# VH-VL binders against Chromophore lyase CpcT/CpeT (cpcT): the designs that were tried, part 28

Target 1, 201 residues: Chromophore lyase CpcT/CpeT (cpcT), of Paulinella chromatophora (Freshwater filose amoeba) (b1x536)
Amino acid sequence: MSASLSQLVHQLSARFNNQQQAFDNPPLYAHIVVNCRPLVHLLPGSLLIEQSYAMDPLKPYRIRVLRAQTRDEKLIIFSYSLSDEQKYWGSVYEPERMLKIEEKDLQAIEGCNYIVRKKNSNFIGEVEPGCRCLVDRKGVTTYIVSKFELTNKGEMRTLDRGHNPVTHEQLWGSLGGVFEFNRTTDFSKEIPYDWIEEWKK
Key: E = the ipSAE of ESMFold2; O = the ipSAE of OpenDDE; V2 = 0.75 times the mean of E and O plus 0.25 times the DockQ between their complexes.

## First folded at step 13 (VH-VL; framework fv_dargistotug)

Design q4 (from p5 with light chain T53R; at its last look DockQ between E and O 0.84; V2 from the best seeds 0.00; counts 0 for: pae E 2.3 > 2)
Fold by ESMFold2, look of step 13:
Structure q4 (fold): chain C 201 residues (1-201), chain A 120 residues (1-120), chain B 106 residues (1-106)
Amino acid sequence: as target 1 above (201 residues)
Amino acid sequence: QVQLVQSGSELKKPGASVKVSCKASGYTFTSYDMNWVRQAPGQGLEWMGWINPRTGDTTYAQGFTGRFVFSLDTSVSTAYLQISSLKAEDTAVYYCARGFYSGYEEFDYWGQGTLVTVSS
Amino acid sequence: DIQLTQSPSFLSASVGDRVTITCRASQGIDYYLAWYQQKPGKAPKLLIYYASRLQSGVPSRFSGSGSGTEFTLTISSLQPEDFATYYCQQYNNWPTFGGGTKVEIK
């Protein structure tokens, strides 16, 4: 499992965008950039993730800290929010600001971890069971169904949908609204060597 | 509205070939992988494999190598199952079903099924 | 590959009954199990996935539970439209299906 965890973190440590999809389908898909970059000073597997519209990269609509780990021989990506999120917007572009993020700033988000499986050379992940990853959208509380696939060629597909927690009806997310990203910048060389050695033990 | 519409039933003799179509609508065809599932008369469900519309890659379950071929035409959002050298044991209903990770998750939408009957 | 054994293979029940169907896997499959309903001459319809997550548009009288090797589908109060055959399916690896459970009117 240590080899799979290292591979997962390597493949996550990148900038992704859906430029091809957005340019081929301008009325249907927003142009999104996903930056996922190692937080080298934090616990092994920690990544800063910022998701933004390409035209406004310094105002991400989502900023989180992820921590990829093995638990009971399973790959899990733990999700954390940051205290005072706006303070850290754009930090993914500025390593000095990333270094200011501390463990005390992280708050675990209940029910929003991803359970990850390695299939062939790809990673596939889905938000943990229980329908407990809650977000408010347009004044309505929803639980998130979120899936991703990450290929060894740097392709990433994501599917996000929100559901009513009582009726289970889908309230947002398109029926075929899968975002298709390509890897454009590699951050995997920033992964600390001691993380890789720790995972081999 | 997501819909998978399959071609009509077929009556064939042993040794013939058949091609079943599955036309998708209501979603971006390349966003999901397509699976094929067989159900012999009075029997349960059997996964046959999948095709990836983004790459053309296919995977066939053990009992479905050789005479069963998956293909697709993305220009008309259609997946195909071709069965050659038909045998009586191929008599079944054949379903297409979509999945986000082919063969590694649930199938949320299914075609109505195509009955293929092989008799001499 | 992973074998799924459903029990019972058939049952008779009345409208309003609570119905429980069991699916047992030959090895651990975590939560990667789905349940389908199939009526005669129709395609299967997804009810439950990820062991317990209700598919959108499925009535809340349907519920799923379990993990590892033992799973159940429960219909809390059987309705006339629920008379059908139910199949479990694992997707921890290449899919396999259970043999089915036919629910008939008593």
Scores: ipSAE 0.635, ipTM 0.866, lowest interface PAE 2.3, mean pLDDT 90
Fold by OpenDDE, look of step 13:
Structure q4 (fold): chain C 201 residues (1-201), chain A 120 residues (1-120), chain B 106 residues (1-106)
Amino acid sequence: as target 1 above (201 residues)
Amino acid sequence: QVQLVQSGSELKKPGASVKVSCKASGYTFTSYDMNWVRQAPGQGLEWMGWINPRTGDTTYAQGFTGRFVFSLDTSVSTAYLQISSLKAEDTAVYYCARGFYSGYEEFDYWGQGTLVTVSS
Amino acid sequence: DIQLTQSPSFLSASVGDRVTITCRASQGIDYYLAWYQQKPGKAPKLLIYYASRLQSGVPSRFSGSGSGTEFTLTISSLQPEDFATYYCQQYNNWPTFGGGTKVEIK
């Protein structure tokens, strides 16, 4: 399990881009850049994730801290929001700014953790059971249904939907559904050796 | 809207072969996996395996190796199931079903099914 | 393979009744369990996934619960269109289905 955790964090530590998908079908897919970069000064498995439109990479529409851990022999990615998050927008491009993030700035987001399985050498994850991962979108509260597949070839597939908390009807999500990303930059070399040693215990 | 439309019913003799088609529409064909499920008359559902439209990779469930072949024509968003050396016990309705997680998944959309009858 | 046992195999009920179907797994499957509805001559229709999440477009009278090895599908108030066969399916390992539960009119 420790080996899988290490592998998961290594594969997540990257910049992803769906440029090919967006160029092939602009009406269905926005051009998105996902940065997931180790927060080397925080607890093991900590990653800053920024999701941005390619035309404005320094202004993410989503910023979170993810922390991959093993709990009860399961791989879990814990999700955290950042206090005063705007001050960290685009910090994935400026590692010195990332160092300003402290543990006290992290707030756990209830119901928004990912349960991750390793199947066929790939990682597949989904927001934990229940309808508790709430977000406001255009003034409407929805719960998130989110899936991802991460391949050992550097590909990432994601599917995100928003559902009505009462009726469970889908309220938002792309018509094409699945975003397909390719790894463009590797940040795994930034993973501290101390993390790896900790995972071996 | 998402749709999976399968080819029509087939009547075959033992030893013959059959090829069932499943045409997808309403979504990006290569962004989802295609599964095949068999249902013998009056029986339950059996997962046969899946094919990855992106890579062409296939996985066959136990009992569905050898005579069963999954294939694709991505240019027309179509998946195919070919069964060779047909036997009477192959008589069943065959479904294509869309998935996301390479077999470790629920199936959110299904074809209408194709009845294959094998009789001498 | 993981075996799924549904109970009962047959269930007679009336419109308005509360109906509960059980699915037991031969080993732990966490929350990776789906429920389908199948009517004669038709393909299965996804009702519930991830043990308790309602598929879009499915009436709220359907609900799923459970984890590990025991799961239930509940129809709070049976409607005429709900008479059908229901299947559970696990996807913690290669997919397997339960034997089905036929809900018939009393």
Scores: ipSAE 0.858, ipTM 0.942, lowest interface PAE 0.7, mean pLDDT 95
ESMFold2 (binder alone), look of step 13: mean pLDDT 92; pTM 0.940

Design q5 (from p5 with light chain W94E; at its last look DockQ between E and O 0.76; V2 from the best seeds 0.73)
Fold by ESMFold2, look of step 13:
Structure q5 (fold): chain C 201 residues (1-201), chain A 120 residues (1-120), chain B 106 residues (1-106)
Amino acid sequence: as target 1 above (201 residues)
Amino acid sequence: QVQLVQSGSELKKPGASVKVSCKASGYTFTSYDMNWVRQAPGQGLEWMGWINPRTGDTTYAQGFTGRFVFSLDTSVSTAYLQISSLKAEDTAVYYCARGFYSGYEEFDYWGQGTLVTVSS
Amino acid sequence: DIQLTQSPSFLSASVGDRVTITCRASQGIDYYLAWYQQKPGKAPKLLIYYASTLQSGVPSRFSGSGSGTEFTLTISSLQPEDFATYYCQQYNNEPTFGGGTKVEIK
């Protein structure tokens, strides 16, 4: 499983955007940039992820820390929020600011980890079962259904939607709305060699 | 809003061929895999395989390699199942069903089914 | 090839009854199990996926539980529209279906 964990972190360590999809479908898809970059000073597998509209890259609508690990022969991406999120907006473009993020700034987000399977050299990830990944959006609490597929050719596809935790009605996200990203910048060479060695043990 | 509309029932003799269509609407056709599922009269459900509308890649379940061919026409958001050299045992309802890209998923939307009857 | 064994194959029940259907996998499939309802002449309809997540538009009297090799579908208070055949399906590997459970009027 060490080779699969290393591959997952390598493939995640990139900038992705859906420019082709957004330009081909302007009213249907916003132009989104996803930056996912190693936090080399933190525990192995730690990545800063910032998601933004392309027109406003320094004001991400979502900033998180992810930590990819193997647990009981399963690939798990643990999700963390940051204390004082706005302080770190845009840090993904400025490595010296990324170094200011400390372990004490991370808060585990219960129920929001991803279970990852490797299928046909691709990674398929889903938020853990139980409908426990809750977010408030527009004054309404929803649980998140979130899926991604990450190919070995740098394609990333995501499906995200929110549901009423009592009725299970879908409250946001398009029924067929899958975001289609391509890898545009490679950050995988920033992965510390010590992480790779730890994963071999 | 998502709909999968299949072609009508077919009555065929052994040795003939049939082509079942499945027209998708209400979503981006290339974002999901298309699966085919067979149900013989009075029997359970049997997964036949899938086709990826973006790439044309296919996977066929064991027992469905050979006479069964999946194809697609992305310009009209339509998937096809062709069965050649029809046998009486091919008599069944054939469903198309949508799964998330790269397979290995639940089927959230199904076509209404196409009855193919093979009798001498 | 992952085999799914459903039990019972038949179930007689009255409106208002609590109904439980089981699905056993020949090997571990984690949470990658779905349940479908099928009425005569109709396509299957997804009820539950990821073992326990209710599909949008499905009444809350339906629930799913289990993981690994043992799974259940429960209908807490059977309604007239619930008389149907129910199938489990795993998607940990290439999809396979259980043999079905027909729920009939007692």
Scores: ipSAE 0.712, ipTM 0.883, lowest interface PAE 1.7, mean pLDDT 90
Fold by OpenDDE, look of step 13:
Structure q5 (fold): chain C 201 residues (1-201), chain A 120 residues (1-120), chain B 106 residues (1-106)
Amino acid sequence: as target 1 above (201 residues)
Amino acid sequence: QVQLVQSGSELKKPGASVKVSCKASGYTFTSYDMNWVRQAPGQGLEWMGWINPRTGDTTYAQGFTGRFVFSLDTSVSTAYLQISSLKAEDTAVYYCARGFYSGYEEFDYWGQGTLVTVSS
Amino acid sequence: DIQLTQSPSFLSASVGDRVTITCRASQGIDYYLAWYQQKPGKAPKLLIYYASTLQSGVPSRFSGSGSGTEFTLTISSLQPEDFATYYCQQYNNEPTFGGGTKVEIK
C-alpha cells in the first residue's frame, strides 16, 4: 500500500494539458492546464493543484490542496481549500510563493475527498459517495460528481459534473464528456526524500 | 445525445456464425469502452466482456472465450460481436453497453439489443 | 466471481407505496454498485451508480444506499411507470449482475 501511495503521488506530481483535445474539438473542449505540484514543506502527500484555462494560467478557476494518504487500507486523497486563496493564484509557477502556504491555511472540504483504487498500474479516483461535495458555480449550489484516471504512461482523464442537491438533476458538465490530458512537465523529482521514507514505514 | 444502435434480429442454424453490430454516436467513440451483455429468454443479465476502442484490447469473461470475438471499425464508430459455431444455448438478446475507459464501471448507455435465435 | 443476491425476487406493490430492494454481495465491493431498470422488450436503463449517485434524468424518488456487502434501492413513492424488473450490478471486479427483482402491480 505504501508503494502504491508513493506511485500515486509521483504520478500526480505534474503539469497536464489537454491541448490536443481542445485543438481537435474546440467547441466541445476548453483548453485546460492542470498543475499538481508538491508542497514539500507540508505533511507527506501534500500537493497544490491549480486548474486554469490555458489563455490565463495565472488565474485558476480552481485551486486546492490535495493530500494523498492511506486510510483503512485504502488510498484517499483529502481535499482542502485555502484561506485567502487568491494570493496563491499561479504560485505553482513560483515555488517560493508556495512555501508561504501553512497547515493553518488549509480547511478540509467536507465530502470532497477522493477514494482511489489501483487497476492494472492505473489509478482511478472518484469523489466519495453521499452527494456532499458542495460547490457554488455562477451563484448556484451543486454537489460535485467527479472521477479521474491516471495512467502509467502519464495520461490523465477526468469527468466532472454538478448536480442539484435537492433534485439530483445534473446542472453542469463537460459537453464532450471525458477530458483527456497529457503530462507536459514532471514535478515528481521535487517530492522530498523524507516523504518516501515515511511511506516505507 | 448518446446513442447505441444495434443490428436487427438474426435466425441461424446450429453450427453457423453471426455478427452483431453496434453503432455509437453522440460522443467520442474512443473515450469509452464497449461492453457486451447477454440475456437469455426469461433470464438475467450476463457480462460477456469488453473491448477498448482506443487500443483494440479485448477481455472476455469466463464462458465467453473461443467462439466469441469482439472487433471494431473506429472509422464508423462501430463495435462488433461475432459468434461462431452457434449452439441452441446461444439463443439470447445481446446488448452493447458503454462503459468508462477507466476500468470496470457502470454501463450508462445501452443498445436496443439484438435477438439471436439458434434453431434447427 | 462475485455473486450478487437480490431480495425479494418478486414484489407486489401499489402506486404510492414505498418499495425497497436489497442486493447482497458475496464479498466486499466498497461502493461500486449500480442499479438498473428493465422493462419487457427493452434494454436496461441505468438508475444509480456508485451505490447512491442518481444517473441524469432519473426521478428523485429513486435512491440508493449501502456499502461493502449490503445495498438497497428505494422507491419512495411507486409510480405506474416504475413497474419493471430491477437489477443490481457490481463493478469492483469483473462485472456481475444480481438475479433481478420484478416489481408487479398488486
Scores: ipSAE 0.732, ipTM 0.915, lowest interface PAE 0.8, mean pLDDT 94
ESMFold2 (binder alone), look of step 13: mean pLDDT 92; pTM 0.945

Design q6 (from p5 with heavy chain T28R; at its last look DockQ between E and O 0.75; V2 from the best seeds 0.75)
Fold by ESMFold2, look of step 13:
Parts: C-alpha cells; sequence; structure tokens
Structure q6 (fold): chain C 201 residues (1-201), chain A 120 residues (1-120), chain B 106 residues (1-106)
C-alpha cells in the first residue's frame, strides 16, 4: 500500500486546468485552475489545494489542506479547513507563504474525507459515506457527493453535486457537471524524501 | 435530462449477427463509461463489460469474450453491442448503463433494453 | 469474482409492512454496494448506492445499511407500487449482481 500512497501524492502534486473543455464549450464550463502542492513542513502527505477561476487565480473560491494517508489498508485523503483562509489565498504560488501554514491552523472537516481506491493505473475517490459533508449554498443546506478520477497521465475528472439531506433530491451540480482537467505543472519533485521513507516503514 | 435510447427488438436465426445501439443524450458522452448488462428471460442481471469512450479501452466479463464486441461512435454519442454467430442462449434483453468509473461504480442511468430473440 | 447472495429469493407482504432484504458478499466490499428496483418489462432503477445513500428521486421509505459483507435494503412502509424484483450490485471490483428478491404485495 506504501507504493500506492506515494503514487497518489505524486499524481496529486500538480497544477491542473480544464482549458480545453472551457474553450471548446464556452457557455457551458467555467475555466478553472486547481493547484495542489506539498506542504513540506507538515505531516507526511499534506498538500495545499487552491481552486480558482483562471481569470482570478489569486482569489480561490476554495482553499483547503489535504492529507493523504493509509488507514486500515485504505487510501484516505483527509480534508482540513484553514483558520483565516483569506490570509493564505494565492500562497500556492509562493512557497515562502506556504511555509507559514502550521498544524494549529488546520481544522478537520467532519464527513468530508475522500476514500480512494487504486484501480489499474488510476486513482478513483469519493467523499466518505454517510451524507455528512454539509455545505450551505444559496441559503440551503446540502450534502456533497463528490467523485474524482486521476490517471497516471495527469488527467483528472471530477463530479460534484449537492443534495437535500432529507429528500436526497439533487439541488445543484449541473447535468454534465463533470470537469475534465489536464496536468500543466508538476510539483511532485517538491515531495520530501523523508515522507517517502516514512511510507516505506 | 440524461437519456439512453436503445434500438428496437431483434428477431434472428442462429448463426446471424446483431448490432444493438445505445444513443446517449443530456450529458457529455465521453465523460462517463458505458456498460452492457444482459438479462435472459426470467433470470437476473449479468454484467457483460464496459467500454471507455475517452480511450476506446474495453473490458469483457468472463463468458463474454469472443462473440461480443463493444464499440462507439462518439460523433453521434452512440455505443454499440455486436453479437456474432448468434445462438439460442443469446436470447435476452440487453441493457446499456452509464457509470462514472470504468466498471467500479453503480449504474445511475439505464437504456430501456433491447430484446434479442434467437430462434430457429 | 465477488459473489452476492440475496435473501429471501421471494417474499409476500402487505401494504404498510416493513420489509427487509439481505445481500451477503463472499468477501469484504466496504461500502461499495448498490440496490436496484426492476418492475416487469422495465429497466432496473438505481435506489441506493454507497450502501446507504439514497438516489435522487427515490422515495424516503427506502433505506440501505451495512458494510463489509452484510447489507440490507429496507422499505419502511410498503406501497402498492413497490411490487418489483430487487437486486444488489457490488462495485468494489468488476460488478456482480445478486440473484434478486421478488416482492409481491398480498
Amino acid sequence: as target 1 above (201 residues)
Amino acid sequence: QVQLVQSGSELKKPGASVKVSCKASGYRFTSYDMNWVRQAPGQGLEWMGWINPRTGDTTYAQGFTGRFVFSLDTSVSTAYLQISSLKAEDTAVYYCARGFYSGYEEFDYWGQGTLVTVSS
Amino acid sequence: DIQLTQSPSFLSASVGDRVTITCRASQGIDYYLAWYQQKPGKAPKLLIYYASTLQSGVPSRFSGSGSGTEFTLTISSLQPEDFATYYCQQYNNWPTFGGGTKVEIK
């Protein structure tokens, strides 16, 4: 399982965008950039993720810390929010600012972890079961159904939907809401060697 | 809305071939994989395999290698199942069904099914 | 191959009854289990996935539970339109289906 964990973190450590999808389908898809970059000073597997519109890359609409680990023979990506998120916007482009993020700034987001399976050469992941990953959107509380596939060629597909926690009706996430990203920048060389050694133990 | 519309029922003699179509609409065809599921008369559901429209890769379940061929025409958002050298035991309803992962997920949308009857 | 055994194969119940259907896997499949309803002459309809998550548009009287090797589908108050055959399906690996449970209303 240590080899799969290292591969997962390597494949996640990148910048992705859906430029082809957005430009080929201009009224249908926003142009999104996803940056996912190692937080080398934190616990092994820690990654800063910023999701932004390409026109405004320094104002992400989502910033989180992820931590990829093996638990009970499973690959799990733990999700954390940051205290004072806006303070860290755009830091994924500035390594010295990333170093200012401390463990005390992380708060686990209950019910929002991803369970990941490696199938052939691809990683597939989805939010843990239980319908407990809650978000308010336009004054309505929804639980998130979120899925991704990440290939060893740097392709990433994501599917995100929000559902009514009582009726399970889908309230947001368009039909054909699958975002299709390609890897554009590789951050995997920044992964500390001691993380790889720790995973081998 | 997502729709999978299959071609009409087929009556064939043993030894013939049939090609069942499954036309998708309401989503980007290449974003999901297509699966085929068989149901013989009075029997349960049997997964036959999948085809990945992004890569053209196919996987066939045990017992479906050889005479069963999956194919695609992405220009018309259509998946195909071809069965050659038809036998009486091929009599069944054949469904197409959509999945997000290549064979590792639930099937959220199904075609209406195509009855293929093989009789002498 | 991961084999799924459904029980019972057939049941008969009255409108308003609580009905449970069991699906047992030959090996651990974590939460990767779905339930389908199939009415005569129709395609299967997804009811529940990820063991317990209700599909959008499915009535709330349907629920799923379980993990690992033992799973249940529950209909809390059986309705006349629930006459159907129910199938479980695992997707921890290449999909396999249970043998089905035919539900008839008395």
Scores: ipSAE 0.688, ipTM 0.883, lowest interface PAE 2.0, mean pLDDT 91
Fold by OpenDDE, look of step 13:
Structure q6 (fold): chain C 201 residues (1-201), chain A 120 residues (1-120), chain B 106 residues (1-106)
Amino acid sequence: as target 1 above (201 residues)
Amino acid sequence: QVQLVQSGSELKKPGASVKVSCKASGYRFTSYDMNWVRQAPGQGLEWMGWINPRTGDTTYAQGFTGRFVFSLDTSVSTAYLQISSLKAEDTAVYYCARGFYSGYEEFDYWGQGTLVTVSS
Amino acid sequence: DIQLTQSPSFLSASVGDRVTITCRASQGIDYYLAWYQQKPGKAPKLLIYYASTLQSGVPSRFSGSGSGTEFTLTISSLQPEDFATYYCQQYNNWPTFGGGTKVEIK
């Protein structure tokens, strides 16, 4: 399990881009850049994730801290919001700014953790069950249904939906459905050796 | 809207072969997996395996190796199931079903099914 | 392979009734359980996945619960269009289905 955790964090530590998908189908898919970069000064498995439109990479529409850990022999990615998150926008492009993030700035987001399985050398993750991952979108509260597949070839597939907490009706999600990303930059070399040693215990 | 449309019913003799088609529309064909499920008359559902339309990779469930072959024509967003050396016990409705997670998944959309009858 | 046992195999009920169907797994499957509805001569229709998440377009009278080895599908108030056969399916390992539960008119 420790080996799988290490592998998961290594594969997540990257910049992803759906440029090909967006260019092939502009009406269906926005051009998105996802940056997931190790927060080397925080607890093992900590990653800053920024999701941005390619035309404005320094202004993410979503910023979180993820922390991959093993709990009860399961791989879990814990999700955290950042206090005063705007001051960290685009910090994935400026590692020195990332160092300003402290543990006290992290707030756990209830119900928004990912349960991750390893199947056929790929990682499959879903927001934990219970419809508890609540987010406000355009003034409407929804719970997130989110899935991802991460391959060892550097590909990432995601599917995100928002549902009404009462009626469970889908309220938002991409028309095309699945976003398909390719790895464009590797940040795995930034993973501290201390993290790897900790995972071996 | 997402649709999976399968070819019509088939009547075959033992030892013959059959090829069932499943045409997908309403989504990017290569973005989702295609699974095959068998249902014998009056019986339950049985997963046969899956094919990755992007890579062409196939996985067959136990009991569905050898005579069963999954294939694709991505140019027309179509998946195929071929069964050779047909036996009476192959008589069943065969479904194609869309998935997301390389076989470890639920199936959100299904074809209408294709009845294959094997009789002497 | 993981075996799924549904109970009951047959269930007689009336419109408006609360109906509960159980699915038990031979080993732990966490939350990786789906429920389908199948009517005669038709393909299965996905109702619930991930044990408790409703598929888009499915009426809210359907709900799923459970984890590990025991799961339930509940129809809070049975409607005329709900008489059908229901199947559970696990996908923690290679997919397997339960034997089905036929819900008939009482």
Scores: ipSAE 0.801, ipTM 0.929, lowest interface PAE 0.8, mean pLDDT 94
ESMFold2 (binder alone), look of step 13: mean pLDDT 92; pTM 0.944

Design q7 (from p5 with heavy chain E105Q; at its last look DockQ between E and O 0.80; V2 from the best seeds 0.00; counts 0 for: pae E 2.1 > 2)
Fold by ESMFold2, look of step 13:
Structure q7 (fold): chain C 201 residues (1-201), chain A 120 residues (1-120), chain B 106 residues (1-106)
Amino acid sequence: as target 1 above (201 residues)
Amino acid sequence: QVQLVQSGSELKKPGASVKVSCKASGYTFTSYDMNWVRQAPGQGLEWMGWINPRTGDTTYAQGFTGRFVFSLDTSVSTAYLQISSLKAEDTAVYYCARGFYSGYQEFDYWGQGTLVTVSS
Amino acid sequence: DIQLTQSPSFLSASVGDRVTITCRASQGIDYYLAWYQQKPGKAPKLLIYYASTLQSGVPSRFSGSGSGTEFTLTISSLQPEDFATYYCQQYNNWPTFGGGTKVEIK
């Protein structure tokens, strides 16, 4: 399981974009950049993730801290929000600003962890069951059904849908709403060696 | 909206071949894997395997690794199941079904099914 | 291969009844279980996935529960249109289906 955890964090530690998808389908897909970068001073497996439109990279529409761990022989990505999120916008581009994020700034987001399976050298993940991961989109509160696939060749595919918490009807996430990202910058060499050593114990 | 439309029923003799088509619409064809599921008359469902339209990779369930071949033509958003050397026990309805992951998933949309009858 | 055993295999009930169908897995599959409804001459329709999540457009009288090796599909108030065969399917590994439960309305 330690080898799978190291591989997961390696494959997550990157900048991704869907430029080919967006340019091939401009009315259907916004051009999105996802940065996922090690927070080397925090607990092993900690990553800062910023999701933004490519035209406005310093104003992410989502900023979170992820922590990949093994729990009960399962791979889990824990999700955390940041107190005062706007303070940290764009810090994924500036390592010195990333170092200012402290454990006290993290608040666990209950119901939003991803359960991850390793299949055929790929990782597939899905928000934990219970319909408890609430996200606000365009002023409407929904629970998210979220899936991802991450390949060892640097591809990331995501499917996100928002549902009414009472009726369970889908409120957003179009039928063609699968985002297809390619790895454009590798941050995996920033992973601290002591994280790798800790996972071997 | 998502739709999977399969080719019409087939009546074949033992030893012949058949090729079933499954045309997708209402979504990006390459964003989902295509699965094939068999249902013999009066019987339950058997997963046969899948094909990944992004890579062309295929996976066949145990018992389907010989005479059954999955293929696709992304230019017309169509998946195909070819069965060679048909036998009477191949008589069944064959469904195509869509899944998100590369292989390990629920199937959210299904084709209407194609009845293949093998009779001497 | 992960074997799924459904019970009962056949069930006759009246409109308005609460119906429960059980699916047992031969080994742990966490929450990776789906339920399908199949009416005669038609393709299966996804009802529930991830053990308990309703597919969009499925009536709220359907619910799913369970984890690990024991799962249930419940129809809280059976309607005439619910005459069908119901299948469970696991996807913790290569997909397999249960043997089906045929539900007939008295």
Scores: ipSAE 0.657, ipTM 0.873, lowest interface PAE 2.1, mean pLDDT 90
Fold by OpenDDE, look of step 13:
Structure q7 (fold): chain C 201 residues (1-201), chain A 120 residues (1-120), chain B 106 residues (1-106)
Amino acid sequence: as target 1 above (201 residues)
Amino acid sequence: QVQLVQSGSELKKPGASVKVSCKASGYTFTSYDMNWVRQAPGQGLEWMGWINPRTGDTTYAQGFTGRFVFSLDTSVSTAYLQISSLKAEDTAVYYCARGFYSGYQEFDYWGQGTLVTVSS
Amino acid sequence: DIQLTQSPSFLSASVGDRVTITCRASQGIDYYLAWYQQKPGKAPKLLIYYASTLQSGVPSRFSGSGSGTEFTLTISSLQPEDFATYYCQQYNNWPTFGGGTKVEIK
């Protein structure tokens, strides 16, 4: 399990891009860049994740701190929001700014953790069940249904939807459905050695 | 809207072969996996296996190796199931079904099914 | 393979009734269970996945619960169009289906 945790964090630590998909089908898919970069000064498994449109990479439409850990012999990615998150926008491009993030700035987001399983050489993750991951989008509260597949070849596939908390009707999601990303930059070498040692225990 | 449309019913003799088609529309064909499920008359559902339209990789469930072959024509967003050396016990409705994850998945959209009858 | 046992195999109910169907797995499957509805001569329809998430377009009278080895599908108030056969399906390992539960008119 510790080996799988290490592998998961290594594979997540990257910049992803769906450029090919967006170029092939512009009406269906926006061009998105996902940055997931280790927060080396925080607890093991901590990653800053920024999701941005490619045309404006310094203004993410989503920013979170993820922390991959093992709980009850399962892989869990804990999700955190950032206090005053705007001051950290685009910090994935400036490691010195990332160092300004402290543990006290992290707020756990109830119901928004990912349960991750390893099948063959791929990681499969889904937001935990219970329809509890609530987000406010344009004044409308929805719960998130989210899943991803991460391959050891550097490919990432995601499917995100928003549902009405009462009626469970889907209110938002990509028209094409699945976003398909390719790994463009590797940040795994930034993973601290002490994290790896901790995971071996 | 997402649709899976399968070929029509088939009547075959033992020893013959059949090829069922499943044409996908309303989504990116290569972005999802295609599964095949069998249902004998009056019986339950049996997962036969899946094919990855991106890579062409196939996985067959136990009991569905050898005579069963999955294939693709991505140019027309179509998946195929071929059964050779047909037996009477192959008489069933065969469904194609879309899935997200490779092999470990629920099936959110189904074809209407294709009845294959094997009789002497 | 993981075996799924549904109970009951047959269920007689009236419109408006609360109906509960159980699915038990031979081993732990976490939350990776789906429920389908199938009517005669039709393909199965996905109702619930990930144990409790409703598929888009499915009426809210359907709900799923459970984890590990025991799961339930509940119809809070049975409607005329709900008489059908229901199947559970796990996908923690290679997919397998339960034997089905036929909900009939009392």
Scores: ipSAE 0.691, ipTM 0.904, lowest interface PAE 1.2, mean pLDDT 94
ESMFold2 (binder alone), look of step 13: mean pLDDT 92; pTM 0.938

